# VH-VL binders against Protein LST7 (LST7): the designs that were tried, part 21

Target 1, 242 residues: Protein LST7 (LST7), of Saccharomyces cerevisiae (p53237)
Amino acid sequence: MSSTVISLAHFCDKHGPRIISVTQSAEKGTLGEELLVPDYPTESYCESCLLQFPEESTRSMRCFIEDVPFITTQYSSIRYQLLNSIIKRAFSEETMIYDNMPFIFFDDLRGLNLVIGFKLYDENARGNERRYCFILTVDSRSHDDSMKMLSEHWNFIIGGFDKMIAYIKNIHKSEFLGKNKTVENNLETLNNNAFIGSYLRANKSKFGRNLVSLTDDKFLFVRIHKWNSFLLHTVMNENKLP

## First folded at step 20 (VH-VL; from p3 with light chain T31Y)

Design q2
Fold by OpenDDE, fold request of step 21:
Structure q2 (fold): chain C 242 residues (1-242), chain A 119 residues (1-119), chain B 111 residues (1-111)
Amino acid sequence: as target 1 above (242 residues)
Amino acid sequence: QVELVQSGAEVKKPGESLKISCKGSGYPFTEYWIGWVRQAPGKGLEWMGIIYPGDSDTRYSPSFQGQVTISADKSISTAYLQWSSLKASDTAMYYCARQPYEFGWFDPWGQGTLVTVSS
Amino acid sequence: DIALTQPASVSGSPGQSITISCTGTSSDVGYYNYVSWYQQHPGKAPKLMIYEVKKRPSGVSNRFSGSKSGNTASLTISGLQAEDEADYYCSSYTDSDTLVVFGGGTKLTVL
């Protein structure tokens, strides 16, 4: 099992920091069954937190690259607590910037983490915005090796995340403008202060929306899976971490 | 203005059941958590549990799991804390408070409900 | 049970600056920035003074400030006033089944 994992997380208006998806790799030549999650009722999930695939019965996505299985699930069955703690920390950091500025933090217990945050406008969210981040986690106690790996693949990793984020932002913008032609200016008026204020003083009814809904792309998480898989495979093949 | 108003003080005997209430106003009641906090006489604050009135999602502190029941009626913007059988040790001030998310801060607080359990 | 450690009492004279500490572990205060501070006057409900380590709600005096170093969060009250005499509680998220834990409280006396 690879020590490197990619997560998509968001700040849920109900739950706070929550994982939306986790992409993991298993050992070459296997099916990666250990990474799969049991069936769960999607109705029990907050709408905003929901990992949604085109086929509603699908709870995971699997692909193979050079006989290595890559699997995306709503949560990690193996690294559940680890990743949850990481994303909670990530969203609590003051240095969290939602303009594609990466930040890194390391913990002896939780490994090396690269975080890239981004925001999407949504009038139905607190503060009129949804907050997300991609996190690359190297679950290794060898911080030197982890840092070396990140350094060697920095541009590739950052480029990959930037591409994904850009895509999400673009399709979201298109969807938003398509429905709200008169509100183009609202996309540029995201203010962190407004978010904080609205959190404490929300008077209007809000409701949850997942990324598929926000982007009107039912294949969004399939795309993210493919991108993450490719990214992980590239990094993993070039560097073996203990 | 956002406000939580709790039910009045209760005087009970051991073994009796009790249900106290917390009514929210000035905000969408279904979109915020309500937490319950106990404060025994002369003691500190203790987190008991929380409920999300929108879907009745509930979390309990291990110390209070099975000891109390937290519920909500979103139709009247009210959360509840109840005991099936009170103990003398349940004597305390009980506060409800709004939380923006599952483990967020408490603001505002209700005025508290004093529960006295004595034989 | 997870507990946050506060001094039982602190005191100061009017105009002085005092600090109340809240010490947790590397799994709560030391790892997350989800520390809150509450003021409680006798016979009153707690009031939020600081959230997320250093953020101050509207209406709270700028004399109140929060910080964190290592496993210890701190509430600083500058320009101490008689009205500041109260109990102060810290709280933090924990990654255990106890989502939120409170400190034991600190009684602040204004001399």
Scores: ipSAE 0.901, ipTM 0.952, lowest interface PAE 0.5, mean pLDDT 91
Fold by OpenDDE, fold request of step 21:
Structure q2 (fold): chain C 242 residues (1-242), chain A 119 residues (1-119), chain B 111 residues (1-111)
Amino acid sequence: as target 1 above (242 residues)
Amino acid sequence: QVELVQSGAEVKKPGESLKISCKGSGYPFTEYWIGWVRQAPGKGLEWMGIIYPGDSDTRYSPSFQGQVTISADKSISTAYLQWSSLKASDTAMYYCARQPYEFGWFDPWGQGTLVTVSS
Amino acid sequence: DIALTQPASVSGSPGQSITISCTGTSSDVGYYNYVSWYQQHPGKAPKLMIYEVKKRPSGVSNRFSGSKSGNTASLTISGLQAEDEADYYCSSYTDSDTLVVFGGGTKLTVL
């Protein structure tokens, strides 16, 4: 059965493209235990790559919508390689430079992927920017079926991602302005050209920061989980892909 | 200016151990990967492995796994490539190069270290 | 062994435009835009000329350009000069344990 997955990924200054979180669904009436990941040391991850829940010991989030389990983890235990390749490709696309501009790519192995990217200003990042994207993956070999699903739910999916991205950007902006009252003018000038030119500029000490830190929202990934679960549930209930 | 300076040429015999160095300057040494690339005489470039000096995270090519050891001393901005027991087939030019991320491009390159292993 | 395929040699006259190809698979060059090109003069270290298929580092002449179609990346050198005579290597990210693979290299001769 074709499965739909939502991933949050970022371009790590150390690793390049990396997955931060994956939201997956299991079969109705199950607990989705197969989607859970074993315990892993958080110290083994770059700070910027970390999925962080309010409870530090929590490594996954699970919820049920109409008896369907939805689980968010740092990585997919069953689609690890597939999703990693997808995110690497996503960040290699030129269209990723544009904020909130969706793009799609497909192949028989990795299915249909919808990507929406966004950037956050961070002076502690290489190039003073951190790059992220949400990816909706339809794990199906049928291009037509996958495209049909996306087309039917296009506005809903895009709207959902836009809302999430807007939320993240807004809270990030608030946090940033709260700390740096003098820098209101620099947030607007995040021109696409600045990222490429500054990639090699090593003038300031840089370090990793995760999204919780950037937004000062300890519940951010809980919110993302809930949003993703809702999106997936809505899309899956209306179109059962073979 | 960003620069990588490698240790001088080495002439060794089979069975001997060797450690060559690559010193970075002009950039935060702990924030970029250092890759090692082998070039046998008259041959092409071969990726050996990489190290992130910030935490000593290391990746090896399967062909070089267990054959060499890559290490770094961030206190002196230096990466190392070492052999416990050299073979004649290890004769080559060895380059270190900076990578922005784990599988990124190489820039800049060190000047290379020629290693000659002969009986 | 994952390898990128390059022509062994190419040649051109001064002022001409030449292209060097780098052919991989749908799992490397064909799927990702993580292709780089390096120039190596005799007895010298390689120099980055192009990264991420088409991006040019600062200090590299605009005569050098990169492109990709299908599983093949290409380096184009316009207005060929004597100083361009060198070996050229492509590289790409791969999904294998070998994170980066190089092509076999192309010797460019300026006639």
Scores: ipSAE 0.901, ipTM 0.952, lowest interface PAE 0.5, mean pLDDT 91
Fold by ESMFold2, last read:
Order: C-alpha cells, then structure tokens, then sequence
Structure q2 (fold): chain C 242 residues (1-242), chain A 119 residues (1-119), chain B 111 residues (1-111)
C-alpha cells in the first residue's frame, strides 16, 4: 500500500517538536501486526507528549476499513527517524504561523508533507499556548505523483484536518471557560485581556498537559484515530495509483 | 532579569578533580535547559552537553560522553560541570548557557569559568 | 563542531555592509530553520544576535539580519561600526546526538 501517513505533533516546552500520534495503514487482508508497538516505558515522557487511550495499558489503536488495517501509535517502528525529522522542519517553517492555512514542503528523502498548525490556550505552557500540527506525509512517491494526489484530494484533506482542529478547539474552549469562570468574569470587569493573560502566565507553574486533559475528553485520541483512518482510506482508495 | 553566574577561575594539576558551578536567577530555573560549552584557548565554541534541572534529564555530545559529568541542584538553582581526573588538554574557558528546549538557541550565557590545568 | 563552514575572516570599512556565511548540509542548515548567530568580543561571553534564521532578540540592533538559501545561512551587518569587530559563530540543529553544532567562527575586522 502507499506510504501515506497522518501525524499529530506538538512543540514541547522541554523537547521541542515531538510526535504525539501517527496513523498508518497496513496491507489489505493482514492484521497489521508489524505496525503495532510493544509496551515501552513512558515514565520519562512529558505529559504533553503522551498519546493516551482510555485504558492506560493501551499503546496502539487498530481499526479496519474494507479489510485494510489502520493503526495509530506514538512511535512508528518503520518511520520513526523520518517523521522526527519532518516535524522538526515543519515547526521551523516561516509559514507556521497558526492561521489555519495549510503549507507544503518536499524533498527527495522525506517526501511531500502537508501541514496545518493550531494552538490551544494553556496557562501551564510557556507563553500560555501549546502549539500543534497535523501532517499528511507521502514518503515514497515522486514530487509530481505526490502533488497530483494532493491536488485531486486537496479540499477533502484540508477540510478533514480543519474539522478535527475545529472540534478540538471547541471542546477545549468549552472546558477552559467552564473551569475558569472566575478568570473570565475578571477579564470582563478589567476590560484588559492582554494584561490578564500575561498575569496568568507569570503566576502559574509550568508543566506538560496531555491533550486529553486539555479537552476533558478521554476518547479524544480514539476519535483522532478513527478520523485519520477515514481520511487515509479515502485518499488511498480514490487515487488508484498502481 | 535573567542571569547565569558561574564560579571563579580554577588552577589545577593533572589528575585532580574539579566541579564548577552555574547559578541561574530571574527565571524558573527548572523549566529550561542549561547547556555547557567549551572554548579552548584561541579556539571556537564546542557544545558539551545539557541538563534539564527539573528532572535531571542529561544529554552529552559524543565527544564528551564519559569525560565529564553534568548535574544540577534545583533547590539552589545551580548546574554543575565536573571532572574526576583533569588533563592538561582540559585547559579552556567553560560557559553555561540557557536553552529553551533541548536543541534551542543559547541565551543568556554565563560569564565563563577559566580552567587551567598544568603540571 | 566543524560541520558548519564559515570563512575564517571577513573585513569591511565603517558604513559598508558585510555578509558572513555559514554552510552546512541537507541534514542541518539545508533542511531545518534552527540557525542562530553569536557575537563574541575578546574576553567576553558570546551574545545571541539572531535565532531561527532571521529572528532578532530585543536589544540587538536592526543592522543585524539573517537569511538562508539552500544549505547556506547568512548574517548581514549593515552600516558597519567599529564595535562590530568580533568573532561570529553560527549554530544549527543537527540530526545527530550532538543536537547543536557551531561553525568554526569568523573574525570580523573593521578597517
């Protein structure tokens, strides 16, 4: 099957760019066992970097669409070094300004990458914001073939990323406003949003927070897995590149 | 104001041990990396390694792995660079510097600690 | 620490513009945008002048600017002044266990 994957990454305050999750497909008719990641120690993982499924012992998620297995893990056993390089490039791009506009980069070694960045407010993060991106990677096609596939699926792919990003932002905003009612009322009274934001940063201890915690949605990564699997399946199915 | 203040110059003999310090102030010390950089007399800058004082996560340049020990005491906002047995070739200026993430830029720098090792 | 190539020296007269190059590979300068520049006067600690290719920290003169093309990053100093005479080092993230590597340094002489 084609070497197309979707990654979710963030810029960790401690580590810089880190992969949170990777969704990949395996060959139709198999169980995709080679993409599953064995248990590994996570005690040294920053909480913000951690892929978290509802069961703490679960490290991989698998589903099947038309007999094709789709697997989401924290680490790709096959593409680990490639994807680590890609996310470090992506967050360093001048066009990574978190305006919901996609950008693309390509090279012969690392393939074609379509990126959309987004931010979530977090008073426990440096600068009071956590930075993320979704990345579609095509790592084994020529530039022309990859661009052809993207042009054929452009609205579908970016629309799909936009929907998931909007979902995450909305449930995060609802959780933040519900939890911080007193701060919200104070902002309205002071009429000084920038000052209150700076004050909150100055007075809060800094630590990593999992995306599940930021949204209060223990199934968030299950939803991301299912959505990314759907996006990948559609892209692989429709272009019919032999 | 963010400052890194290093311990004073050292004059040592080969084979002696040494521990130099770097004290941070004006920022949350445990939330940033401290890197160590060597500059031999008349030479350029050479990255030695880093530590994250919050959890003591430590990384070494391959050239310095096993040659020095980097440590920190977060209760006094201080990082350390330590040799168990100095060599004459360890004569250099040693800087600490703050890094925002594990491979980030260096800002600010400490004033440097001159270490002289001679017979 | 020699993975990034800089000219050994560069000179210019007051008021001129000068450019210092920093050439790496597709595994560092050519791929990533984590290039920094440091100024070091004799006997002093280095000072950050540019980070992330072209960003300038507060307190650094706008006469200093950064750019990148291909595998080469550049530091440009416009309106050269006597105080600019110093050693200049670039640095970059690498895909190695070293993480950050410095260039060999460039001595800038103001004539």
Amino acid sequence: as target 1 above (242 residues)
Amino acid sequence: QVELVQSGAEVKKPGESLKISCKGSGYPFTEYWIGWVRQAPGKGLEWMGIIYPGDSDTRYSPSFQGQVTISADKSISTAYLQWSSLKASDTAMYYCARQPYEFGWFDPWGQGTLVTVSS
Amino acid sequence: DIALTQPASVSGSPGQSITISCTGTSSDVGYYNYVSWYQQHPGKAPKLMIYEVKKRPSGVSNRFSGSKSGNTASLTISGLQAEDEADYYCSSYTDSDTLVVFGGGTKLTVL
Scores: ipSAE 0.769, ipTM 0.886, lowest interface PAE 0.8, mean pLDDT 86
Fold by ESMFold2, fold request of step 21:
Structure q2 (fold): chain C 242 residues (1-242), chain A 119 residues (1-119), chain B 111 residues (1-111)
Amino acid sequence: as target 1 above (242 residues)
Amino acid sequence: QVELVQSGAEVKKPGESLKISCKGSGYPFTEYWIGWVRQAPGKGLEWMGIIYPGDSDTRYSPSFQGQVTISADKSISTAYLQWSSLKASDTAMYYCARQPYEFGWFDPWGQGTLVTVSS
Amino acid sequence: DIALTQPASVSGSPGQSITISCTGTSSDVGYYNYVSWYQQHPGKAPKLMIYEVKKRPSGVSNRFSGSKSGNTASLTISGLQAEDEADYYCSSYTDSDTLVVFGGGTKLTVL
């Protein structure tokens, strides 16, 4: 199996950095079932942290590309502690300034990590923004071999992350504009100037929101799963690491 | 202005129970963690644990697990630190402090509650 | 038994710059950027001076600055004043079950 995985993480107002999803591969020709059953319980009380598929009880997804299984879960059965450490480092990096520039870091224990952060506007979030990142992790102690793999696939990986981030931002912006138009129409039907003024100045209550809610796309994590599987499969076909 | 105001100093005997309080004001109390920090006389700071008053999610340092109980009453914006049976070694200054996430910085701090346990 | 190491004491004269160190490991200060510094005057609660290595809260003088190199974080106080005489503690996120650990403290004496 590949030492490379892709994670989506965010900075939760309550928890700090949290993994939302991780996409991993299993051996070609297998069903990858060992990855489908995460060891950790799913939290039902923090909506912003949850990986949410269309079926409410489903917390994992699998697809196959050229007989290689790719599985997306919230908790990695084999890498959860590693990835948990990595996201805490990633969101604390000085270069995490959400300027569409990727950054990397490496440690012998935790491997090589390529990160792109992004933000979504949300009036229900602390500071009116939610912070996310996609992370490609090469779980290898060899800095030289990991850097060779990244350099060979640099433009492909960054381009792939950029496209998914742009997709998320665009459908979020469309949902946000539609929501604000609906609110504006409701205020106009109430025909109340004082109410409109008060609403425009009011701070909203703060609570967690899922990416599905922010985009109004119940299949969002299915799309992320399929895209990340495609990216990983392409990188694995030219994998230079054991 | 964000404030944490703690209950007053306590003088107790070994074996007695105690519950000290930390009242938050000037911010949305249920949206931040409250941490508890011990400082023995002439010694440094020790993190004891935290609570998220919004849902009562509570975490303890291993050194204090089972030694104290951390709780909160969000209806009155108050967190608590409790002992069921005090020991002389519990003599210390106890601070509450606000944290923005489960391992974040401490700001502001309460003024402290001095607990003295002697025969 | 995870602890952040600070010197027991540091001294300086008014107007000088001084630096207080906070040394950890690759499981805390060396890997993460969640170091904070607190000032504590006698009989008073600690006060946050620096968070996330080098950020200053509103109302903290720009004479206080933070930095990190390798496993060691540093608090620098420039233009030392009598009011700076206090105990200083660092803290950091750590991989351990404790989550947050404090240094042993440094007594700063202004001569």
Scores: ipSAE 0.770, ipTM 0.887, lowest interface PAE 0.9, mean pLDDT 86

